# Ledger of designs, part 4: miniprotein binders against q56419

Target 1, 326 residues: q56419
Amino acid sequence: MEGRTLEEVQEEVFKRHGVLVPKKELEDLAKALEEAGLLLTEKVEARLKEEEEKLKRERPMRLAGLSYPEGEREARAFLEAFRASYPGEGEEARVLLMPHLEPSRVPEVYGAALAALEKTPPPERIYLVGVAHRPLKEKAAALPVPFQTPFGPALPDLPALQALDALLPFELFNTPLAFREEHSLELPLFFLKGRFPEARVLPLLVARRSPELGEALKVVLRDFPGLLVLAVDLSHVGPRFGDTPLTRTLAEEARRRDLGFLERLAEGEPEAALAFLGANPTRIDGVEVVASLLPLLRERKGKVLAHRLDLEAPTLSAVGAGTLVL

## First folded at step 2 (miniprotein)

Design IF2
Fold by ESMFold2-Fast, scan of step 2:
Structure IF2 (fold): chain B 326 residues (1-326), chain A 81 residues (1-81)
Amino acid sequence: as target 1 above (326 residues)
Amino acid sequence: SEKVRLEIRVDSPEELAEGLFLLELLAKEGVEVIVYVEDPELAEELAKRLEEELKKEGVEVEVRVEDGKVIIVIRGSEKEE
């Protein structure tokens, strides 16, 4: 191998693509493939190139049949059941913060989001901002292709995406593979497409804070008005996340931090929300999204419709989820 | 040569979806992939999805229950041993 160990090459593929492969097993795998005269890395690279080419045409469903039904009728019933899980009325949204956590874990939080969408006039387009769970070549990215859903394809807003790309100091369409398996876009999109079947979408991922993204979006939203959706989970607590085991006190602290963060956003004070987290340390996966979108969140007042801390007893861990309308 | 085994543990459908194309590739190269799932209902959905996605590609999926855990075994077709 050109001076590199096979394990080093395997590790590079793993780091670039985030596959579920334990490091200790890679050595045994490498030996077995070497005996066959094959190199795993070459076959992996060829497969990844094939998947990247497919993503130039469309983004297929990955979680249909797992997190939501793949048939349209069944998907509609599923969506209505989530709405029914929330007993309150919604509020009209110009900006919606909703989770991307597995929906079955926090049905009333997704129900609150659906209630808000029910009170919101159908937008021509949705700016859907999620969190990158795979490395991006730049601070943010978008994929300008149809995203498949049980309700039909969510079509990209190509003029708005091109306008956004033109205003950014980096190429917006920079990491197609990061979108192949991205639940922070797919799960909220299921609910959004179910409620607004005619809306076009700008599917955006944030990996690191990008003030340039927020400034560019402010300009694009003026010329291409639409609904801004932040697909963000809140506190991550416990051993599953490399933290201390959950206690009643830590759960109460997590709920207080989540609500304090959301309440400051609801007052139109996103810098205060970020400062609050700095003073009360926590792992909120959407911090980089909020920090990037400051120009769009300032001076927008709204309401927290729902909040849940989902408890996972076997691991003594928890994830916070909330619905906020601005 | 001894058969290589790869063990992974999955807590959510999202985690499994991330690796499906590489799990398929590994199985086709003769690696036996074993997925451990704590939740029996999640395991049923994952097994069903894996069978639908991978069976068309010449990959076999088998579900076992051992020591209170659901195990999904993925391996390549053995027809041409």
Scores: ipSAE 0.011, ipTM 0.367, lowest interface PAE 9.3, mean pLDDT 79

Design IF3
Fold by ESMFold2-Fast, scan of step 2:
Structure IF3 (fold): chain B 326 residues (1-326), chain A 84 residues (1-84)
Amino acid sequence: as target 1 above (326 residues)
Amino acid sequence: SEKVRLEIRVDSPEELERLAEALYILELLAKEGVEVIVYVEDPELAEELAKRLEEELKKEGVEVEVRVEDGKVIIVIRGSEKEE
């Protein structure tokens, strides 16, 4: 019953109701949904396998022309406009926490990240850790292929990725399709590649707390030093996220939790940051990443450069975003 | 269960828009006893889809139910048998 195709559904409906269901409309729907990749039919499965094979070679841009310009010149101007949105100076980063939500919603926060990158010596590689928005077969995953950007492909650091894979108790390259559409990597990568065009990348996704990932990364970073980037959003409140409509009190609570979390991280106290959130009632998605990377965050002091709770009035919802340098 | 079911997955705004164009046939299927199940990973997409389905289908005797299971959003469309 689970996994039944529209063709099988059509046959059963005709058996039970005869010609009461319009055949032409049902056929048109089946074809349209299959071509769109929405139905889990044999044709859709074949297309997904083909996409998975393509992802073994490269990861194409998905948000070019939507969240950022696809042309290099326009992309450069776009990036500089974000830097200009932040009036302050950055701080050198060994660890950078930055958002991954739509950049135009929080330009000053991305501008603060750019300011920090300007103060940071160019790294040989960037460990880019995002949040999985699709299920992973394991607690974490990576995709060891070039990621396309308007500034050229961000090349994978294959030796470092292979070292990481060897140290983990699970296959690191376990869910290629999860990377097909993943804004928590694509959006930060746009800014990182724009500032550090020569840096290789380790594109990593965390779905669930993986202490073994943090332990392995600490070993790999010793032999393959680089910039660690946590691409995470903060509070998610309102009906869009299964919560009550936004009120002034809920917005204030979200800001308090966001800033309390970031400030404890800035003191080099990631366990205290997690404890401060308790049950994480405002749904800070960075908790799973921070919990996975504890060994890399302990005793690193830094500074919160920016924070904003972005309000979406039509849905009475909000998402928190911040920039933290450690 | 003995009900005929149609399972659909929506993972992007573009896929949601393509499904929205076919709401009229989902209505017909639901009224004829087909249970339509839509799986959505993104809470934002699920909320927008649920609003469109509720607005379009509720007045025509179709029930739309939204469930959250293990971090996934499931939207179930079926024929309504209740008279109030």
Scores: ipSAE 0.012, ipTM 0.277, lowest interface PAE 9.0, mean pLDDT 81

Design Q1a
Fold by ESMFold2-Fast, scan of step 2:
Structure Q1a (fold): chain B 326 residues (1-326), chain A 98 residues (1-98)
Amino acid sequence: as target 1 above (326 residues)
Amino acid sequence: SPEELKKAAELIEKALELAEKLKKGDPEAIKKALELVKEALEIAKELAKGDPELLELAVELIEYALEAIEEAKKGDPEALKELARWAEALFILALGSE
């Protein structure tokens, strides 16, 4: 009965039901509610500890059967269908920017990413950088365990992760629970593991800009070369994101900002890409990732392979997605 | 009574509508809280078969839980915790009536 006295509750019940509930019965109910609250808190804490302990061994699939097929054969056919949805040829990638939006909504954009991976020689490891959708204790985090996929587990590159951890001013493995339900890693990983089944992975989440992460990664990549993947979505506009309903003007602005951002990255000018967005009024979620990885993106020229602003008619909202090779 | 069952159903519908709007926050916490509210409402329906007065009490308590959901939508971080407590209390109350 938080925020209300027992007398106020008694008066309200009497007013609505014409029954005067004895104060002792309300006191007993309040005590039972308080005790129930403590039991629920203990159950939630126990469950979170159990999930955290499980994450020390592996990261299970969360979106299998929902965003992609659970079986390997079906997953392979699914992946090939996305490749077929993009009519163009890929370009070799040293850095790949790809979305983490639900794949079925932007199949040609994921198809473009697959085309780029098709032209890319198999890396020994993939630095997979996603966006934290839950708070992290630090600016960035990683989880050094196998990530399950329909193509088998994506194994962590433990030596490279440890080298990275040693160079950072914070503990890299700081928020395991943030990885329990993280689609910005799981969805790109499905495509990356399907194309490069032998590659090890460094699953990284960025919550806030960390120049220290970019500087450390530049050092680690020298000793542990690999493919850098930025798994980011672009503009988020409309009521779903706290904005006004989508109009032609707003959609045009979102497309302009998405493409202007990507094109400046393709010229090897990541600072110009960030400056172009200014206050980021269309909410491109890759800003903190790009700002963290500046040393890895400067003077690296490339090509925008695909872009789409995906419209959600029921919510009058849209999300931008793109594929960029550097 | 049929009127109380209808009111309970309307409260479930409102809770589901609020869940969709709050999906922009922590979806796990919101889903968990709503599962507890749904469980409490289902128990209230079963109690109505033997004791209509208990259903009326359950509906009253669920109204407080829905106020907590509305406050959570407005940015109150404690509202979901309070909602979970109310749902669990209704569950314990129902078990005690067996």
Scores: ipSAE 0.000, ipTM 0.172, lowest interface PAE 14.8, mean pLDDT 76

Design Q1b
Fold by ESMFold2-Fast, scan of step 2:
Structure Q1b (fold): chain B 326 residues (1-326), chain A 98 residues (1-98)
Amino acid sequence: as target 1 above (326 residues)
Amino acid sequence: SPEELKKAAELIEKALELAEKLKKGDPEAIKKALELVKEALEIAKELAKGDPELLELAVELIEYALEAIEEAKKGDPEALKELARLAEGLFLLSLGSE
């Protein structure tokens, strides 16, 4: 009954049932319900605290057996099938933009990412930047634990994470629970670990624009060089995302917006890429990641290897996905 | 909406009737408690996106039903466990939007 007056409850009961319930009895009932509710809240809080403690040790797979195979042999065959879906050789990446939506929906886009990784010398570490799908206490967060994959655990780069933490005006390891169920890290990591089994990882989430993250990463990357991966999806259009049903025209507009955004990034002009989207109504969660990482994207020229607008016919909605190397 | 507030008021009346029957040791009251919880959960799922007040009422009615059954202390242990699980599920669902 939070924010609802007892007088409103009394009036509604009288209006519908012709019974005037004394406010005193409603107060007693509300108090009893509140006490019972507090006990359930305590149980939920205790369970969340237990999950948080477990996340201090490791981050388990959540999508194994659903989005990718659990076994190493099956996982390798699965990864090779995605590579085979892309006919190109790829190009070397110092920065890689790749999607994080369900891989089976855009296999050629993940195949392009794999092709780029194939041409890229094995990095000592990967800066994996995803999008937070749960609230963070700060604008960005990291989880400094091994992330389980079918190819073995992806180990955290603790020295680089600590160097990053030291340069930020906020606590980097601020929201462990946000990493419990986070496909924007888990799905790209499957492909990255399969290609670079020895690379350490900095698993980073961005919830809101953090220019201080980009500035700090620019410094850390000088001392701890590695591959920067932006794990972002592109246009989100249609009723599933609060928009009108997808039409042929809206689909073409979304495709043009995605490609215009990626092409400007490929020219080393990330501010122009953001300005291009600012003039358009497309919902791209990756905007906050790109806006945070501006210092790392400026003056880096590259190439768009693949793009797909994946149609979700039952909802008349679509999600854009692309692979960009810089 | 007016129809949803009517359903919430009807659930309050059912919870009050259920409490009285449980005080008298009526075994069928436990089955009605499970039905009440299922109705409240369904209303919460339908209205959670459109009316937070009805979701709050549904949670409160489930809590009341649990308390009434515990007070009777002669219910089917399996029915009590199921009712507790449904109430916890509804509470977690109300938090999941954040």
Scores: ipSAE 0.000, ipTM 0.194, lowest interface PAE 13.6, mean pLDDT 75

Design Q2a
Fold by ESMFold2-Fast, scan of step 2:
Structure Q2a (fold): chain B 326 residues (1-326), chain A 98 residues (1-98)
Amino acid sequence: as target 1 above (326 residues)
Amino acid sequence: SPELLELAVELIEYALEAIEEAKKGDPEAIKKALELVKEALEIAKELAKGDPEELKKAAELIEKALELAEKLKKGDPEALKELARWAEALFILALGSE
């Protein structure tokens, strides 16, 4: 029902198994399933309806035992190991930009985020803004339920979420199923809940730029102060993302674009950061979030604490990650 | 039969989990994955007995999966990757998750 393209299926199989399935093979498989799938369609629909009903109560962990430890003791040690991977001291954050890619790939970048959280007074609530990896019915969405973590459930800030919903021209709670498997929220939330166990959360996804979201959030933050977290990855380069294989030149361009984007945000110039990227040729996924949140980012000066372009050698591809404090 | 279809879907999900464990190099996990794939294929064969045209298409998928399962049993590491690829693609297309 989410409308997965064959290219999205190809990417997911490659992500999980490191094997690129030829499009013709996927087309043949899809056709065979569609024909057998006169029997499968009703079962898929029933399962999706069941999963949607479960999401009305809570959002369970999906990446526990895979991207982070399931047990609280092991999760605490894991978090401390990430903090130790960053040798610097953090700075107080009112806005934090951090990655959402697999933490083990960029431990020092997550460590820098943890260092910033150490210097930040405990907020009553966290506005956690991630990137939708599934289509949303609207430009943005939220899920107003507890999100399970190894440190206990991250509770939703229901009054702040309802205040936000009331100011938007669309229903905020519009696509619950998009949250069933969403690493751009789950992975940052693991670190945020470990550091601020008492903070409530507004789990927000942006699919397309929504200036109305930024304007509404500016009003809500006045009445419900909290920490704003942009959970975004930077450049995506190489064959996995539609480019030629990673070269020294392409890697250098990706790093230049990542750092130029972050440095302009650090100067309190988010429009200049977007203009610097132009057509976004290295596919920085943070552009839609930054474009949505302009009123919250203007005139806030800060510091880039860490940046890494992480190489995926088997695919000759790379993903950029960074930590920025404003 | 709706009950057999549900069982086949569930076995494919279990096979994906067993394949993920097999990637860690556990010989017992590899054996378990092979057994689950074979069981899912036998159930799919029974399901396909209701329609002659569906039978032909299901049989082609089943024969391909059986070939991959035999190669896995013989210790072909490329067959394990192909089996994982096939199972994941089938899961994503049929169930719309992951």
Scores: ipSAE 0.005, ipTM 0.312, lowest interface PAE 10.2, mean pLDDT 78

Design Q2b
Fold by ESMFold2-Fast, scan of step 2:
Structure Q2b (fold): chain B 326 residues (1-326), chain A 98 residues (1-98)
Amino acid sequence: as target 1 above (326 residues)
Amino acid sequence: SPELLELAVELIEYALEAIEEAKKGDPEAIKKALELVKEALEIAKELAKGDPEELKKAAELIEKALELAEKLKKGDPEALKELARLAEGLFLLSLGSE
């Protein structure tokens, strides 16, 4: 496969830059980088094992001081400012879809989520389902430890996590290191912990569609009722995501796909939402989460509270974000 | 500092992942791997601060990495092996800063 893959690399470089890179140079690059990696392997493996052991006790904040304030007082003011950025009232949520995009880029979308949480009775637990940005050993994973926040630690719901693990055909706690740097959980959790400080959490990551996860969650939610949160972003368009530079037409297509996806979910038709996207040409990262959670989304009607396609001008790229209550 | 060491380890981990993606034939992954190596080299320079001799060596290695990256853009195959040796040298310097 590597030989065939190098030919594909050579072909792509030729198409993009009009330069034919000799196969030998690509082989030498791969070999040189692999050689460097091998020499560093023992040190990296020792450090990864150390980090993995630390993650058995707690998950520290990684984005404090960057995406949100470290201090509790400042964090409270920050969260209230996001709520103030959304002029509407929320709706009670049994299922909440919210973004995990950098909050400062879409403050009104996070504000809409906060408005929904204000209308929602405090849950005993939150099923927080994010998207894996690092490889998982299985299709999904969880980390059963306290997650630190400026509002104090979000404690894991161990009985519910163990019940979920028991129902799955794979070990749920399979990739602790994937949680070390995971903004799809950390950023929504900041807002959820600020609003529901006593709620316990099931921090879940989906890498690929796992229907068995949705079936197991349906059973667990019956015995351990709580708020289901899908922490997903919508369209990812432009060169930063391996696409062509953003144009008005591509931006309109991204908005059309985002809203069509969300509106079909709001009608309680998650299969129709997935079918509407087809091959997912604008890379809505919520697809794998929705496909995994079908049993929990069917026949639940709700409302889209907010949507925004946020432009990253320097890269001519954009990311869609939305808030949906079911 | 502990934070800079953690960042260096993370960049090395990500570089290893990018190398695996490069083997799958993604030219952008190859470019990202080189950018990650450059960033790891810059962090290693910061870790060598305090000892003038180590700081000079780190600066020389970073300058050479930039020169080799330019040669790579022009298709010089020798630059690939030199980059790998440079990455090893900077890793050893980061250990010496203990």
Scores: ipSAE 0.000, ipTM 0.243, lowest interface PAE 12.3, mean pLDDT 78

Design Q2c
Fold by ESMFold2-Fast, scan of step 2:
Structure Q2c (fold): chain B 326 residues (1-326), chain A 98 residues (1-98)
Amino acid sequence: as target 1 above (326 residues)
Amino acid sequence: SPELLELAVELIEYALEAIEEAKKGDPEAIKKALELVKEALEIAKELAKGDPEELKKAAELIEKALELAEKLKKGDPEALKELARLAEAAFIWELGSE
């Protein structure tokens, strides 16, 4: 941990925002916790159970008013602004790879995804595969409830989810709490629901490579055809990710790495795409998703519509994002 | 540190209590709730495992809470409801942090 004291945090908050939290109140809270020990409180446990019960009925918006507007009219204008940021026509997609990075950082990349969705016939269902940012009990999970959006709830495809669950060697609905705070599903879903308001969704998270998930999905997609969406970010470089500060050379290497990965996927060669990443494939959070979905990506040719390496100057770091249609 | 995580959770719990007091017409409770949420998010930032998406989410929550506090100074009662929603989201986010 950094050596910042509560006193330093209190001073910084006051200097930036003119609000002062009494240091004694923070010290009294710290002392009470220290005397009680490091155990979770009954209040925390009760709250966790309450949140888990809520997730059995619906998944509420978490990023509304932060990453996208809460109101439907404002959300529609916001989405159309992203489309306008991409000058191209798009291409029809059977499989769409799009980012889950904060949209305002890479508007042209989300715009390219929207362009592809415009050329794609409305699917009856969307297989939305994101990356778990919290631990799962199994390699993958799904949450079979409505996901709230500014465009109305994205309804789960219960028959398709049950068919998928039946084919897997583990319980698919195994970690509902992991979906409470999951931007890799929520951010792409905003755009997908805005373009395909009638489509049902299979919200899926991958934590670790699951070849059995890819094999099961190939079977389910035959009986329940739909649009497959891989919601993945590309290179993560710089100190924010435990790496050396970004240089022009490292940025160029990251761009080359991202584009080489995407172009090999576009040639229908997902194993070659994974091999191309070289010594550190885990620096691309989409690696586990692609590795899990190999049966769905082989022999499927397509086109890279957009790519951007977004630079975060204060941290000398960057995240890559791309749009690929297959 | 487990000690700092417990402190962050408790600060969020106090922020939720302060928001309930603000609903009863105590304007100082709103300022207290905002500062407790900000302090909890600063502690959570120090505990994060270097995930830029989680750190960005925390920063965006803080900025939105500050924007709502300014609207409340202008007599906007809807801003109080939004602050309550943000405090609830911060509490859930802390419980789910790795």
Scores: ipSAE 0.000, ipTM 0.188, lowest interface PAE 17.0, mean pLDDT 77

Design Q5b
Fold by ESMFold2-Fast, scan of step 2:
Formats: sequence, structure tokens, C-alpha cells
Structure Q5b (fold): chain B 326 residues (1-326), chain A 98 residues (1-98)
Amino acid sequence: as target 1 above (326 residues)
Amino acid sequence: STEDIRRAVELVERALELVEEAIRGNPEVVRRAIEIVREAIELLREAAEGDPELVEFAIELLEEAIYAVEEAKRGDEELIREVIRLAEGLFLLSLGKE
């Protein structure tokens, strides 16, 4: 991306504040900020090294008190309220697709996931696959430490993680810092740990499609059976995501694309689900996860339990969320 | 280094992402975004002790960004984004990029 010139900054200040700042004063300010930026860089680097070292021991809660309650009693009441927001019954899941969108935006969708978990026998381990919102050194990564939750720490399945690492052509534990603030793992984990407090977890992030991850997971699941969870959101539409403002027609199109994608997954046809999205694969953040996990999704029939396109009127944008059991 | 500069920019971008999420109806996220922006202002203030006039001007521009976050709670998304982009542009210039 091309940076702004000093002239562009001067014009912007004039437009917004009605003040024409002389170029020399902007140059002097740029020098002061450059010096401050160098010192900030040193502090940022030191803090990131400290956080990376802490992440070798545990992953702390980041969204407690924001997206879910910090206290165990309040957290359990919160989780039960989400279950109550879904009037339907669940289905047993071998594979669960659920969102990682802010839960308060789509409570019935998380409620559907909770309903499915009620019908599912407690697994010994959960393969929790989220979407990387920060760059990874490789196509995928994991963090082999306890993840803190209001229900106690979700313990890593170290033998299963080591078995997975051994089968991959890259180091699985390659980017600890990417897990420091990762809502695609933390938000679904809150619900999963609340329902299956004894289950160990494999916290996995996908940044780009990794067929080798899906092949390796297929092998590991034979020796270490467990629940596979895809924590993905669906369509991203509107100006917030670089699109035109949302209209009734575009919202209907987004709902149709989400449901067509989910229904093809429910038929055990993940390649058909990807092909259905056609020229707009980036409109659904789960594309890279599904493309990586093809061997685990083929020939598994299931059911779409819930779908919502969450409309954000102020931004004329929307994000799709769904719950699918396979 | 180039990587360290990118990480500093990523922290600012994270604050901007939280502000954008806040416009979408979660006032709790607004508080989080304000705290991150205030932390950045304090780091810049600590770093640039030697030039109070220019530091105060930079701080005032970043404080305008915080004011814009408060205005987002009242629905002026365009204003908040523009002020934040201005602050981001000045911050990028401070990292020696031209």
C-alpha cells in the first residue's frame, strides 16, 4: 500500500479542522513522530517477546468481560441463555461447523450449536479449527498450551498434537503470537468447554488452504478419535468488507450463497460446496478451512440447524453465521 | 527493522478494527478501542519528551481520534474513520516511511 505524502496530510488536516498547517511544521511533527515511533517499536518488540514467552506456558482469556462473563456462575447462566435462544432440538455431531462471530449478534446460531453438543456424547478431545486473523509463518499452526476459560483451563491433547506435527511437512507450533488475540478459537472454545469440561483440545488455525493438514488429521483421528469443530463465519458483504452498500437483493443473494454452501456440506459434498461459491471465495472466511479439511468432510451427511445473516444497518454490511452438524 | 515497524502498525490497525466493530453495535468494544488508543498516546508522549510543542500537536490529533470513537456511538461512522486514517498516516510517517 502506498503511504500518504506530507502534502496529502496537510490537505486532510485542512479539510477536517479548517487549519492550514505550514509544511515545515508538518515536517517537524513527522520527525518527532518518527523518533517516537522508533521508541514505540522497541517497546512493542519487547512486549511481543514477553507475550511470546508467556504463550509457551498458557493462553490467557482476552474476551472475558467483553464477549462473555469472567465468573464461572455468570458464564454458565450466559451459556444457558444462548441455548434457550434456539427453540429447536439438536442432532449428534461427528463434525460441527459453528461461527466465531460475536455471540450476542447471532445468539440463536450459537444456541443451535449448544443443542447439537447436548446430543453429542462427550468426546475425549476436540479438534478446534479456526481462521487465522494474523499472519502465520506456515499455512496452519497450533499452540500446545492450556487455554484459560471461565470454566477452567482447556488442556491441550499433547500426544495428538505431537502425532499431527510428525505427519506435517512444516512445524505445527510455528507462530505462538498469532494465538494471543484470536477470537475464532476463544469464542467457540467458551461454549465447547462449558459443555465438555473434561475434553482436551487441539487448537488449530488455518491461514491458507493446506491439503496436507486435512490428510494428516484424517490419520490422527483414527488413533485419537474426537469431535471436529470448524469455527468459521460465512458471507461478508457490504462496505466494511470492500463491497457496495448492502441492499435487500444483495442480502438475499448472501443468504442464498450461505445456505447453498452449507447444504452441499450437509450432503457430504465439500468440493461442490466450494465450487458453488464460484468467483467469490473470499466472501466466506471458512473457504480455506473447508478446502484444507476435504478428506474429513467428504461422504458425511448431516443437517443445517441454523443460519442468520447479521445485518449492520450503520455500515450497510452483514456477516453470515450458521450451525451445521455432520 | 522492517518487521518491527510492521508490528507497530499492526497494533494501530487492531485498534482501528475494534473501532469499526464498535460502530456495529457493541459499546463494550468502544471502551476497549479507546484504551488501546490511549495507550498508544502515552507511549508516544513518553518517547518524545524533548519537543513539547510538536508532541502536544500529535497527541491532540490522536485525542481527536478518541473523540471520533465517542461520536461513533452517536452514529457518525464516516467522521471517525477519517480522523483515524489521518492519525494512522502521521504515525506511518513517524516510522521513516516516505
Scores: ipSAE 0.000, ipTM 0.174, lowest interface PAE 16.7, mean pLDDT 75

Design Q6b
Fold by ESMFold2-Fast, scan of step 2:
Structure Q6b (fold): chain B 326 residues (1-326), chain A 98 residues (1-98)
Amino acid sequence: as target 1 above (326 residues)
Amino acid sequence: SPELVEFAIELLEEAIYAVEEAKRGNPEVVRRAIEIVREAIELLREAAEGDPEDIRRAVELVERALELVEEAIRGDEELIREVIRLAEGLFLLSLGKE
């Protein structure tokens, strides 16, 4: 017999509905629910182990039919529509910064990324660096399996991933479950695979700044050259993110902050970009990624192709998104 | 009584709302969980002055829904406990014998 919660439930039912439920029935119900809860916990643990085992073979699509079409033909038309939403021409990229926000919210920004990919020679591999939205056992992680897309599987670059793992002070292939549902990799990968169907991929997640990751990646990129993609969003403002409601002034400040950050990166000054954000603090998911990849961003000049602050009127909130080529 | 059954339905609808508010994990899993929970509500309606065996079936469906919800909320034990608490309130009210 639990006693405490059952007595409170009995009292509440009586107060609200004038019905007195016998304690014996409450005890029997509580025991049944506690037993069910224990079994549910065991089932959850067993299911998580099964999902982890499945992730040793492949990473299935999770956002197909929601954020992008499931069928290859429809997916191709979807890419064409996003490219058409950007009126400019791209620039060749050695490093590409693009968002991972829902694409329909910032179509011109994804269109700018597609324009840059059109000007970029097909790479043998793509280093795709996203932001962990689930806890990782280490500061960063990778999953060395094929990632399914509407354009076929994006195959892992196993030699490059193994070289990276060997140079890190921690196991790179930690926390596979963190990859089961990770839009910061899946959404950019949709666009990258559509443009470069033959490229292998290094799917990387950063949870906390890891200078050792950037140092190791600089070495690996020398031996395994490829396109570096930072899949990051910019300013997060408003109640949805624990801030005050958005105002015109706060929106203008967020746009200025995002552009100041991107422009400093475009000058090959990533430390200056981080310092600029430190002086003008906001929640930017990309900070930990940029801080981790400093050795790869220094002295690389480029161009900001697009920027947008997406307004979410119902919540009086906004998220910044941009496309930068280096 | 019909009033208790109606209140039980409101509590289960709150559970559905909590799942929808999660806004993380696999959206398909969340949709499947909601469908199962809605089926449980229908069984509880039929159990009113009906067969106690339908209540047992509803418990099984709620347990299956909670398992799917756990997949969607990525092992968030606090949310799982909250949904179990809502289910406990629902079945307590549906079983009110006077």
Scores: ipSAE 0.000, ipTM 0.206, lowest interface PAE 13.8, mean pLDDT 75

